# Miniprotein binders against Putative cysteine synthase: the designs that were tried, part 5

Target 1, 336 residues: Putative cysteine synthase, of Sinorhizobium fredii (p55708)
Amino acid sequence: MLHTTVTQLIGQTPVMSIDVPGRNATLVLKIEKNNPGGSMKDRMARSMVIAALQDGRLPPGGTIVESSSGNTGTGLALAALEFGLRFIAVVDHHAAPDKIRMMRALGAEIRYVEGDFREDEVAVVERQRLAAQLGAQLPGALFMNQSDNPANPEGYTGLVDELVAQLPDGIDAFVGCVGTGGSMTGISQRLKRNNPAVRTIAVEPAGSIVFGKPGHPYYQSGTGTPAGDEVGKVLDYGCIDEGVQVTDTQAFETARYIARRKGLLVGGSTGGAIYKALEFIGAGKLTGTVVTTVADGGEKYLGTIFDEEWMAKRRLLDPAIAAQLDGWLFGKARAA

## First folded at step 8 (miniprotein)

Design a105K (from q8 with R105K)
Fold by ESMFold2-Fast, scan of step 8:
Structure a105K (fold): chain B 336 residues (1-336), chain A 116 residues (1-116)
Amino acid sequence: as target 1 above (336 residues)
Amino acid sequence: SPEELFRQAYKYLLMGRFEEALKRLEEVVKENPDHPRALYNIALVHFWQGNTEKSIETFERAIEVDPSNVLYWAWLAFLLYRTGRPEEARKVLEEGLQRFPESEKLKELLERLKKE
C-alpha cells in the first residue's frame, strides 16, 4: 500500500530475537524505535488525538497541550501537524536535549517550567500544573493528560496484534517499562485476553514509586513515576504479575552492551527492560518466548548514556554489568 | 447492532486501522443513511486518511441531517479553510454563528480566519 500521511506509518514494526539456548529461552525485541517519531509513544499519541477529536473534547484546529519528557511530545507534534492542530509541549531540563529539538523541528511550541532543578530531578508536578493551566485557559485547547487518558492504553493494542501474527509459536512472557502505565496496561490486558497464562513483568527505575518503594531521583527518562507525582490512573495493577526495579547503572550499561554486542542502539528504559528479562531468564523464572520493546532508539542518548565522560561524571559506569549479562546469555562471563 | 459496530469502529480507529473502522461505519449508514453519528465518524476517517474532499462532502451531509450539532459546522469551516476555500469557510462560520451565537468554537475559528 502507498501511504500518503506519516501517521499511517505508525506501527507494523519488526521483531528481532536473541537466543538464550542454555536457558531454554528466546528474548524477542519489538523494534518500536522504527515508528516515524522514533518511539512506541507514536501509537498512544495518535490514539489520544483521534479519541479527543472524535468525541469533540478537542475542536478542529484546536490546541493540544501535554507535559512530556520528549517521546510523547514527538508523537503528539507529528499528529498535530497532520491533523491541523497546534501543539504546546510543557518540558523541564530532565528531558533529553535532542527530544526537545525533534519537537521544535515538527513545529511544537516549547514551554519550560520555571525554577532550578537537578539534572536527575523530574519537575513533573510543575509540568502537569502548567499543562493543565494552559489547557484550561487557552481557547480550543485540551490538556491530553496521558497518565489518566483511557485512549493511552488502547493505542497499544495494535502492537499486540502485530506480535501475535509475528510470533506464531506463542508468547510466554512480556517484560516492559512502566511510567504512566499505559503501554503495560494496554499490552498486558490484550496479551492475557488472548492467553491468560502469559506472564507480565513491569520494570520501573529505582527511585520510582509505582510499586510503593521510597522515591528518589533517577536519570532514566520516559519511565517511572517520581516522588511527588501520582501513579497514572490508566495503570491496571491487576494485569501485572510482578513489578521490579532497575537501577540507572543496570539500565544504561545494558543499553551500551546491546549496542556494542548486537549493533542495536536502544534507549535507557529499554536497557532496563532487557536487563530484567535476562535476569529472570538467567534465574530460570522465565522460559520460552520472552518479549520486550525497544521503546525508543539510542540515537537520542549519544551525548548521555553512550558518552563515557557523561556516565563517569555521574558514577554510572560498572563493568560488572557486562560480565553479568554475558553470564546470563552464554553461561559464564565473556573472556577478554 | 449499530452500537456494537460503533464500538468495533472506535477500537480500530485508536489502532490506526482506518479501513476496518470505515467498513463498520459504512454498515451503519447502509441501514440508516441519515445516521448523524455515523456520518460524523466517516467524515473524520476520511480526514485522518488524507481524503479531505470526501471528508468535506460527508460533513456537508452531516449538517443536512443534523444542523443542531455545532461540531459539524466547525469541522466543515476548518476543512474548507485548510483546502484553500476561505470565503466558503467564512460563510459557513457566519451561518453557524446565526444558529449558535454563543459558540466559542465558531467565534475562535472566525477570528482566526479574519487574521489570515
Scores: ipSAE 0.623, ipTM 0.866, lowest interface PAE 2.0, mean pLDDT 89

Design a105L (from q8 with R105L)
Fold by ESMFold2-Fast, scan of step 8:
Parts: C-alpha cells; structure tokens; sequence
Structure a105L (fold): chain B 336 residues (1-336), chain A 116 residues (1-116)
C-alpha cells in the first residue's frame, strides 16, 4: 500500500532468528528499531496521543508534555507533527545526546531540569514534577504521564498480533526490558491470552528498583525505574513469570557482540534482553521459540556503547561476556 | 452491545488497526445514526487513515447533530486549514466564536491561521 503519513509506517516490523541448536532453542528478534522513529516506543506514543484525542482530552493544536530521555520523546514528536500538536520534552543530562538532537530535528521543544546531576544519575523526580506542572499550567496542554497511562500498554498489543502471524509454530517465551512496564504488560497479557503457557521474563538494569532490589546508578538509558521514583501503575506484575537484572557491562558487551558477529546495531537495553535470553537458554530454562525485541538501534550509541574509550573509562569492558555468549550460542547441551 | 463495540474499536485504534476500529464504530452508528461521540471517533479515524475529505464531511455531520461541542468546530476548522481551505476555516472559527465567545481554543486557532 502507498502510505501518506509517517505514523502509518509504524509496525509491521520484521523478525530475525538466531538458532541455538545445541540447546533446542531459537532466539527470535522482533526488529522494532525499524519503526520510523527508530524504536518500539512509536507504538505507545501513537497510542497515547490517539487515546487523548479520541477521549477529547487534547484539542486540535494542543500541547503534549512528557518526561522522556529519548525514544518516547521521538515517538511523541512524530505523532505531534502528524496530528498538529506542540510537543514539550522534559529531559535531564542522563539522556543520550543524539536522542535529544533527533527530538529537536523533529520540532520538539526541549526543557532541561535544573540542577547538577551526574552522568549516571536520572533526575526522574524533577522531570516528572516539571512535566506535570507544564501540563497543568499551559492552555490546551496535557502531561501524557506514560507510566500511569493505560494507552501505553495497549499500544504494544499489535506487536503481538504481528508475532503470531510471523511465527505460526508458536511462541514459548518472551524476554523484554522493563521501564514503565508498558511493553512488558501489553505484550505479556496478549501473549498469555493467546497461549497461557508462554513464559514471560522482564529484564531491568542492575540498580533499578522494579523488582525490589537495592537502587544505584546505571548507564542503561530508557529502561528501569531508578531509586527515588515509583514503579509505573501500568506494570502488571501478575503477567510476568520472572523479573531479572542485567548489568551495564553484560548489556553493552552483548550489544557490541551482536554488532560484530551478526551485523545488527542494537541499543543497550536490547543487549541486556539478548544476554538474559541466551543465559536462560544456556541454563536449559528456556527452549523452543524465545522472542525478544530490538527495541532501538545502536546508531544512537556510537559515541558511547560502541566507543571503546567511552567504555574503558567507565570500566564497562569485559571480554568474558563474549566468551559466555559463544558458549551459550555454540556450546553443546550438558549430558543428563 | 454498542458499549462493547465502542470498547473494541478503542483498543483497535490504540494498536493502529484503523480498519477494524472503523468497522466497529460504523456498527455503533448503525444503531444510532446521530450518535455524536461515535461520529467524532469515525471522523478522527478517517483523519488517521489519510482520508481527510471524509474526515471533514464527518465532522460537518457531527456539528449538525451536536452543535454545542466546541471541539467539533475546532477540528473542522483545523482540517479545512490543513487541506488548503483557509477562508472556510476562518468562517467556521468565526461562526464557532459566535456560539462560544469565550473559547480560548477557537481564539488560538484563529490567531494561528492569521499568522500562516
């Protein structure tokens, strides 16, 4: 079909498989980086804007406000352009520079929170406060509030319909990153409605508080819930079979590994999800068709994750990770 | 039921499945041809699909059914402007302001139209 708007290009993303024959498993990557905004967040951004317009909460020419470090903001900027809205992105200095540049290129108004924050600190409380204030004070404005917005998880259900059509032999497990919990909730609930036996595993950064572990700073962007924030109300813990943590080193070394061995540039959170999927496959905990998402592309991380000097300065390099991945992918299953 | 059809349509909209959403909304309108909320949603679906002229026609219908909703007037003017019909957009906004003289929404849209 000949499309006439950019948001019509959202979805219908391809899948790529990585066989693990020694473990009786296939890892399937849903290539969400192929959305027009470069990430799976396009789905939830379109969903939230459509819901607000359909509900009459946003007028034509209105203003949307969100606290976003990048991918959600890019999706919202695209939706704002299509629907004739203004978009104000409230950000902190933890955000990757190219994500902010992309939002500016799409016409977003960028508002930084005040204060001196470390590179590995997320000023989430200040971002949420400023975004809520702007939404309340500006005429025709709405704070989207993605972490408590039911349209967030609903936006991802179409991704599952695509997966079911692309994988007619079935899906045994889904491994995905958790931040607000929207994608994990939307995907997991719909997968389990189709097949209650599907195993769902949510991956958060080490230092994130989603599953009750102690909070500390981390470099992974756009994922997890940092200390001092509340886990989003859209997260349905009941649809998640297991919550696990991945370190920055594990996530980033895995992203670098996939780029060098498969030619696919993936973001840091994707590296984390792949690492955990392969770890569970390697341990015999997951077999059959194991799905994860390539949530965004590595092109946004060329000056960070894919820069050896940046990684070395932050003590994030570890060649043992490549060896672990080789062992899981190409090693033989242990004899009974 | 009409409520269940509307709920199904809403979920399909959030997934970007506009054809499936439109089918359910059309069934709601079949049961009540002058249901303003359903007409509003149908008009937006046409806009999301790039069928802007059909969207304009449907908003005109929504205003005929419920001229008291300022949002319908705002949408009609906005879409007329976007399709290169600024004089018609102006007339819609001026008529709307006669009905809603204190509407900040209509005043802001009229100011945007004048600057472009």
Amino acid sequence: as target 1 above (336 residues)
Amino acid sequence: SPEELFRQAYKYLLMGRFEEALKRLEEVVKENPDHPRALYNIALVHFWQGNTEKSIETFERAIEVDPSNVLYWAWLAFLLYRTGRPEEARKVLEEGLQRFPESELLKELLERLKKE
Scores: ipSAE 0.474, ipTM 0.803, lowest interface PAE 2.5, mean pLDDT 88

Design a108L (from q8 with E108L)
Fold by ESMFold2-Fast, scan of step 8:
Structure a108L (fold): chain B 336 residues (1-336), chain A 116 residues (1-116)
Amino acid sequence: as target 1 above (336 residues)
Amino acid sequence: SPEELFRQAYKYLLMGRFEEALKRLEEVVKENPDHPRALYNIALVHFWQGNTEKSIETFERAIEVDPSNVLYWAWLAFLLYRTGRPEEARKVLEEGLQRFPESERLKLLLERLKKE
C-alpha cells in the first residue's frame, strides 16, 4: 500500500515481546512511538479532528485550538496540515523547548499564557482558559478540549483491533498510563467488549490525584492529573480494574534499564507502566499475555531521564530498581 | 437498516478505517440515493483517501440533494481552492453566500481565498 498523506501512516504499529521465564507470562509492548508524530496521541488527535469535521463543529479551513506543549499538540499539528486547518497551541513557560520547536516546525502557532509563572510551574488552568477563550472568540475556531472530548477514547479502538490481530492466542491484561484517561478508557472498553475477563491496570505517577491519593509534584510528563486540576471527564473508572502509582525513580530507572538492556528508547510514563507490569508479573498477580504501550520515544528525554547528571541532581537514581527488574525477569540479578 | 449501517460507518471513520466505512456508506446510498449525510461522509472519505476529484463530485451531488446545508457548500469551495481552482471556489462561495448571506463559514473561506 502506498500512502499519500502523513495521517495515513498512523497506526499499524508493531509489537515486541519480553519473555518472563519462570513466571508464565510475556510482556508485550505496543510500539506506539512509531506513529508519525512519535506517540500514540496521533490516534486521538486524528479521531478528534475527524469527529469535529464529520459533525460540522469544525468548518473546512477552520482553526483548532488546544492546551498542549507535548504529544497531543504534535498530533494535532499533523492532523491540521492534513485537513487544511490552522492549529494554535496554548503553552506556558514550563513547556520543553524541543517540544515547542517540533510543533513550530509542523506549522503550529504558539500562544503563551500571560502571568507571573515560574519556569518550573505548570499553568494548567490558565492554559485551558485561554484555549477555551480562543476557540469561542475566533471565527471558525474550535477548542478540542481533549480531557472532555469523547472522540479522544474512541481514537484508540483501532489500537485494540491491531492487538487482537497481532496476538491471536489472546490478551490477559493491559497495563497503561492514565492522564486524561482517553487511552485507558478507549483501550479498556474495547478489550473488555471482546473479553470481559481482561485485567486492566491504570498507572499514574505518585503525586497524581486520579485515584484519590494525596497530590504532590512529579517529573513524569504526559501522564497523571496534578493537584489543583480536575480529572478528565473521558475517564471511565468502570472499565479500570485497578489503579496504581509509580514513582519517578521507578519509572525513569525502568526506562533507562529498557534502553541499556533491550535497545529501546521509551518515555518516562512508559517506564512506569513497564515497571508496574513486571512488578505484578513478579508477584504472580498477572500471568499470560500482558500488554502495555510504548506511548512515546525516549529521544524526547535524552537531556533528562537518560542524562545521569540530570537524574543525580534530582535524587532519582536508584540501582536497586535494575536489580528488582533482573529479579522479576530472570529470577536473580543479571550480571553487568 | 440504513441507520444502523450509517452508525457502523461512523465508528470505522473514527478509527481511520476508511475502506470499511466507505463500504457501509455505499450500501446506505444504494438503498437511499438521496441520503445527504451518507453522501457527505462518502465525500469526506474520498478526500481523506486522497481522491479529491471524487470528493468534489460527491459534494456537488450532496448539494443537489440538499442545497440547504451550508456545510456542503463550504466543503466544495474549500476543496476547489485546495486543488488550485480558486476561480471555481470563488463562484461556489458567491453562490453560497447568496443562499446563506450571514454564513461565517463561507465568509471565512472567501477571506482566505482573497488573501491567497
Scores: ipSAE 0.098, ipTM 0.618, lowest interface PAE 6.9, mean pLDDT 87

Design a108M (from q8 with E108M)
Fold by ESMFold2-Fast, scan of step 8:
Structure a108M (fold): chain B 336 residues (1-336), chain A 116 residues (1-116)
Amino acid sequence: as target 1 above (336 residues)
Amino acid sequence: SPEELFRQAYKYLLMGRFEEALKRLEEVVKENPDHPRALYNIALVHFWQGNTEKSIETFERAIEVDPSNVLYWAWLAFLLYRTGRPEEARKVLEEGLQRFPESERLKMLLERLKKE
């Protein structure tokens, strides 16, 4: 059937495999960057909007409010445009200009938090407060509140159904990044409902507090929970078999490696998930079909992760990472 | 049962699998052609698929069966406006407000039409 709406193009994303010779394992990448909004967040954004309209919390012609200058904001702007809703994105002055331009191109209204905020933590809290206030005060408005919204994880269940159809021989493990916890929760719960033996591993940046480790700054965007912020209520720790940390160097060097060796421009969080999946395969902790997601594209990171000067200035370059990846993928590390 | 079919349809809606959702909802309508909740959900599926005229027709039928649900009036007015029928949309809103004079959602839509 010929589709007439962009939101109908969400999902049905392809998979790509990377065989790991000598370790009885295949790493499968679910290419979520191919969604129309450029990330897997399209699934969750559509789900939240449909749920709210279906149950009457959001009226036809109403207004969606959310605190987001990233992938969630893009997904909500898409869904709002197609379903005849207004979208107000609450942002701070630290928001990346290109992400704001993308949301504006899709018809979003941008509302900046007032005041002189010098700490990112304070600005995040004020963004959430303003979004909640607007949702409560404006006629026909709803604050989506993605971190606490049960339709967030539900939006990812279709991804699992696609994986099951694409991988008929089964799935042994899923390795994914954790931010709000929505995708890890939705994917893990549905995978385990189909096969409770599936191993689920959540990856957070070193310096993130999701699994109780001490907080410190990190460069990975759109993943983890920084110190002073709250872990999302949608995260179901009970469906996660293991929580692990990945450093910025490990994540970014892996993203650079995949771009150069496979021609895939992946985001930093994807690089982290791939690094940890290959590390566990290399250690013999994971075998068989190991799945992760390419959550968004590396095109958003050309001025950072894929810029050698940016990486060098932050002391993030480490050629040992490529050697480790070669060792896991091809049977041993190759030194020159 | 209808409740089981509604649960299945809801799951498919959140996945964006609208034809699968519609199949379950049509099974409810097969047993009860005047089931208001089934008609409501079928109308929404047509909207999600971009089939706006089918959505309008189904909401018109839903109002005939159950004129007491303000959501049906709000959706019909909204869809008429979106399809370039603002005079019909206004008429639906005026009739709806006679029935639901305190409805904030109908008042919101009427104000939006006046400002456009």
Scores: ipSAE 0.709, ipTM 0.901, lowest interface PAE 1.7, mean pLDDT 89

Design a108W (from q8 with E108W)
Fold by ESMFold2-Fast, scan of step 8:
Structure a108W (fold): chain B 336 residues (1-336), chain A 116 residues (1-116)
Amino acid sequence: as target 1 above (336 residues)
Amino acid sequence: SPEELFRQAYKYLLMGRFEEALKRLEEVVKENPDHPRALYNIALVHFWQGNTEKSIETFERAIEVDPSNVLYWAWLAFLLYRTGRPEEARKVLEEGLQRFPESERLKWLLERLKKE
């Protein structure tokens, strides 16, 4: 079909398999970076805007406000531009610089929170407060509040329908990143509705509080819930079989590995999900068709994750990670 | 039932499956051509598909069926403005304000159009 709007290009993303010789498993990557805004967040952003316009919470010509990590903001900026809305993104310095530039290129208004925060800290309380205040005070404005918005997980159900059609022999497991919990919830509920036996594994950064571990700063952007924030109400813990943590080093070294060995530029959170999927496959904990998402592309991380000096300065390099990945992908089963 | 068709249509809309949503909404309209909620949702689907002229036509129909819903007037004015018809948009807002003199929604939209 010929499309006349960019938001109609959201979805219908391809899949790519990575063979795991010596294991009874295939890792399947859903290439969500191919969405027009560059990430899977386009799906939930469109969903939230459509829901708010449909029920009248957001008037025609109104203003949307959101506290963004970048990818959600890019998706919202795109939907706002096409649907005749204004978009205000409330941001902090934890967000990747190129994500901010993408939102500005799409006409978003950027508002920084005040305060002295580290690069590995998220100013979550200040971001949420300012976004809620702007949504309440500006005429015709609505704070999307993605972490508590039921349209967030609903936006991802189409991704599952695509996977089912693309993988007719079935799906045995899904491994995905958890931030607000929207994608894990929407994907997991839909997968389990189709096949209750599917295993769902949620991956959060070490230092994130989603599964009750102690909070501390981390460099991974667009994933996890930092200390001082509340876990989003959209997260349905009942549809998650296991929650696991991935370190910045594991996630970023894996993203670098996939670029060098497969020619695919992936974001840091994607590196984390791939690392955990391959770790579980390598341990014999996951078998069959194991799916994860390439949530966004590595192109916006060329000055960070894919820069040797940036990584070295933050003590994030570890050659053991590449060795582990080689062992899981190409090695034979290890007898201890 | 119409309620089940609306539930299915809504889920398809959030997935971006606009044709599947339209099919469910069209079934409601086949049973009741003057169903305002179905016409409203059909108009929105046309807008989200980029079929703005069909959306305008459908909102005009929705107002004929139910002139008491201020949201239909707001959408019609907004779409007329977006398609380069600001004089018609202003007329729609002024007529709407005669029906809904205290509508903050229509007043706000009229002020936005005046500034542009």
Scores: ipSAE 0.707, ipTM 0.895, lowest interface PAE 1.7, mean pLDDT 89

Design a10F (from q8 with Y10F)
Fold by ESMFold2-Fast, scan of step 8:
Structure a10F (fold): chain B 336 residues (1-336), chain A 116 residues (1-116)
Amino acid sequence: as target 1 above (336 residues)
Amino acid sequence: SPEELFRQAFKYLLMGRFEEALKRLEEVVKENPDHPRALYNIALVHFWQGNTEKSIETFERAIEVDPSNVLYWAWLAFLLYRTGRPEEARKVLEEGLQRFPESERLKELLERLKKE
């Protein structure tokens, strides 16, 4: 079909499979990096803007405001540009620099929070405070508030319809990253509506507080809930069968493994989801068709995750991870 | 029912399935051609699909059927402005303000047009 707007290109993303025949399992990757904004957040961003315009909370020609780690902001910038809105992105230095540059290239106004934050510190509380203030004070403005916005999880339901059509033999499990909880909630609820037996596993960074573990800084961007912030109201714990943590080392080494062994550049959070999916498959806890998402591409992480020096300086390299992945995938560890 | 068709259409809109949403909304209009809420949503779908001229025509129809909804006036003026028709946009805003003299939304749009 010939589309006339970029937001119409959101969705209909491909799938790629990695067979694990020794474990009676297939890992299916939903390649969400292929959305026009480079991530699955395009789905939620479009959904939130459409809902706000449809019910009149956001006026025609208005201003949307959001606190973003980058991917949500890119999706909102695309939607704002096409729907004739102004977009103000409230950001911090935890977000990958190229994500901020992409939003700026799409016409977004960038507002940095005040304060001196480390790259492993998430200033989400300050970002959300400033975004809420701007939404309340500027004429015709609305703070989208993705963590509490019911249109956030609704935006992901189309992803499930695509998966069901692409995988006619059925889906046994879904393993996905949790940040606001929107994608986990939207995907899990719709999968379970179709088949209540589907197992849903939510992956958060070690140091994230979504499942009640102690908080500490982490390098993974666009995922988790940092200490001092509140878990989003859109997260429906009732549709999640298991919550697990993945370390930065596990996530980033897995992303590097997928790049060098499969030729697919994935983001850090995706590496974490793949690591946990393969760990559960390797342990015999998941069998059949196990789905995860390639939430965004590794192209934004070439100076970090895919840079050996950056990884080494932060003590994130661990060759044991590649050996573990080889063991789960092929039934034995590969020689170095 | 029209209520169920609206509910289905809204869900499809949030999924980005605009053709499925439009089909449900058009079923409402087939039963009641003068249903202003259905016309409003059809106009929005056309806008979201990039069919701006169809959106303008549909908002014009929505205002004919229900001139009492300030959102229809705001959208029509906004789309006329975006398509290079600022004089028509201004006339729509001025007429709308006669009906809704307290509308901050219409006043803001009119002020924006005056600066450009």
Scores: ipSAE 0.454, ipTM 0.796, lowest interface PAE 3.4, mean pLDDT 88

Design a10W (from q8 with Y10W)
Fold by ESMFold2-Fast, scan of step 8:
Structure a10W (fold): chain B 336 residues (1-336), chain A 116 residues (1-116)
Amino acid sequence: as target 1 above (336 residues)
Amino acid sequence: SPEELFRQAWKYLLMGRFEEALKRLEEVVKENPDHPRALYNIALVHFWQGNTEKSIETFERAIEVDPSNVLYWAWLAFLLYRTGRPEEARKVLEEGLQRFPESERLKELLERLKKE
């Protein structure tokens, strides 16, 4: 089929299964990295822009502003190009370098926050403040404010419709990463509307405050809520059955494992979701069809997660993770 | 009802299901041909699907139905400019500014045309 705009390519992403026969379970990966911007954020970015254009908050030829670690910014850059808008991305030092380069390649204007921050620290308060100021001060500009924007979760409902069509035997659980809470909320609400028995598990980085654990720095980008920030208002805790934490080491080693064993390059947050899905399957807590998303691709992390020196310098390597994954996948229960 | 059809269209638009949205919006217009908000949304869907000529025609119709909405004038001028019709865009902006002399949107678009 011939499409005439890049936003028409958003969605209709494939699924891939990883069988765990010894545990009576199948892990299904929704390959959201196949969206044109390389992540599932394309869905919510398009949704937010369409909503703002529809109600007149954003004028034709206007400027969108957002605070982003990368994936949302890439989606917004694509939507801006197709809908005739300008895009300003407010970023900090925590953002993956290739995500910044991708936004620049798509014509986004990059604004860095000022200040001295550690690599594992997120300048979220400073980013949000600058983005809000720009949205208020520039003519024809709108701060999209993804964490509080109701169009954010609505953008993911089409993903669920695709899953239902692709998995006619049903879905028993969904395991996904939580950042703003938009995807967890949109996906979980629609899955539970179709079948209230579906189990929904939200995964945050260790050091994230979404489920009330103590805050500390983490390397996982585009996921979690760091100490000093407020959990997104779009997150509906009522549709989440369990909230769990995954460490940077668990997430990144799992991403490296999936690349080497399955030939699929996944991002760090995806590694975390896969790790927790397999841990729950291994413990007998999840059976049947367990779905997660490949939220973005490992191509964005070749200089970080997939660079052994980068990992070693930050003490993130742990060969025990591969042994744990082998144990869950192949029934080697001793490999914990 | 037209309100229910409009709500369904809205949900389909946010999901990127433009064809389903368009069907609902066209039903609204079939029931009320002078529904400016439905015409506005139909014009936007045509633009997003790459049917720019239909989008322009539909915005022209929206202005005929409701010339008091500055947003319709801004969209028409923007699309004319984007499709290589800057003199027509200029005329639309000049006519719009006669009706909305303080419109920041129309003034900004006119300044863009002058710099090109």
Scores: ipSAE 0.331, ipTM 0.737, lowest interface PAE 4.5, mean pLDDT 87

Design a112E (from q8 with R112E)
Fold by ESMFold2-Fast, scan of step 8:
Structure a112E (fold): chain B 336 residues (1-336), chain A 116 residues (1-116)
Amino acid sequence: as target 1 above (336 residues)
Amino acid sequence: SPEELFRQAYKYLLMGRFEEALKRLEEVVKENPDHPRALYNIALVHFWQGNTEKSIETFERAIEVDPSNVLYWAWLAFLLYRTGRPEEARKVLEEGLQRFPESERLKELLEELKKE
């Protein structure tokens, strides 16, 4: 069947395996960057809009509001355009210009918070306040509030159904990034409903507060919860078997490694998830079919993660990471 | 049961599995062709699949079955306007406002038409 809308192209993404010779494990990548908006966030953005229209919270021709300059904003802009809605993205001046341009190209209205000071905790709070205010005050408007929206995790359940069909021999573990907690919650709950023995590992940046560790700045975008913000209410800790941290260096060096050795451009959070999946496989802690997502594409990070000078200036380069990855992928199961 | 079919349809909708959702909703309509809630959901599925003409037809049927739901009038007018049929949209909005004179949504849609 030929599709007539771009949102119909969301999902049905391919899988790719990475060989792990000498280990009783296979790493499987769910290529979510292939969604039309370029990330897995398309699934939850469509889900949130459909739920709001379905239950009458959002009228026909209404306005959706969200605080996002990243993948969620792109997904919402695309869904809003196709479903005949207005989308207002509330952003701060730290937002990357290309991400703003992408949302504007899709018809989004951009609203900047007041004040040009570089204070990340203050900017996050002000963005959420303004988005909530606009949702309450504008006619026919709704603040999507992704961190607390139950349609967020529900949007990811189709990803699991695809994985089950694509991997008929079963899934032993899922390793994924945690931000709002929507994808980890939706994926983990549905995987465990199908097979309670599936191991679920949530990866956050070092400096993120999701699992109670001390907060500090990090460069990974679209993942984790920074100090001063609240962990999303959609996160179900009960469906997560283990929470782990990945450093910016580990995540970004791994993304660079995958690009150079496999020809696949992955985003920084994906690099982090792959690093932790391979670390656990290398340590014998994960075996069998280990799944992670390529949440978005590395082409969005050509001026950062994939730029040697950008990485060097921030002291993020470490050749030991490539050596570790080579050892896990091609080394023998034990030191001979 | 109809409640179970609606629960299944809702979950399929959030997954973007519109064909599976439509199948469950059509099972409800087979039992009761004049079921307004099922017609509303079917009309929305057609809209989300890009089948706008089927969506318009189904909202027209929904209004015929239950003319007291202002949401059906708002959706019909919106879709007519969106598909380049502004005079039909205006007629629907004028008829709707006679029935629902205080509807802010219908007034807003009519003001948008006037800006053309």
Scores: ipSAE 0.499, ipTM 0.814, lowest interface PAE 2.9, mean pLDDT 88

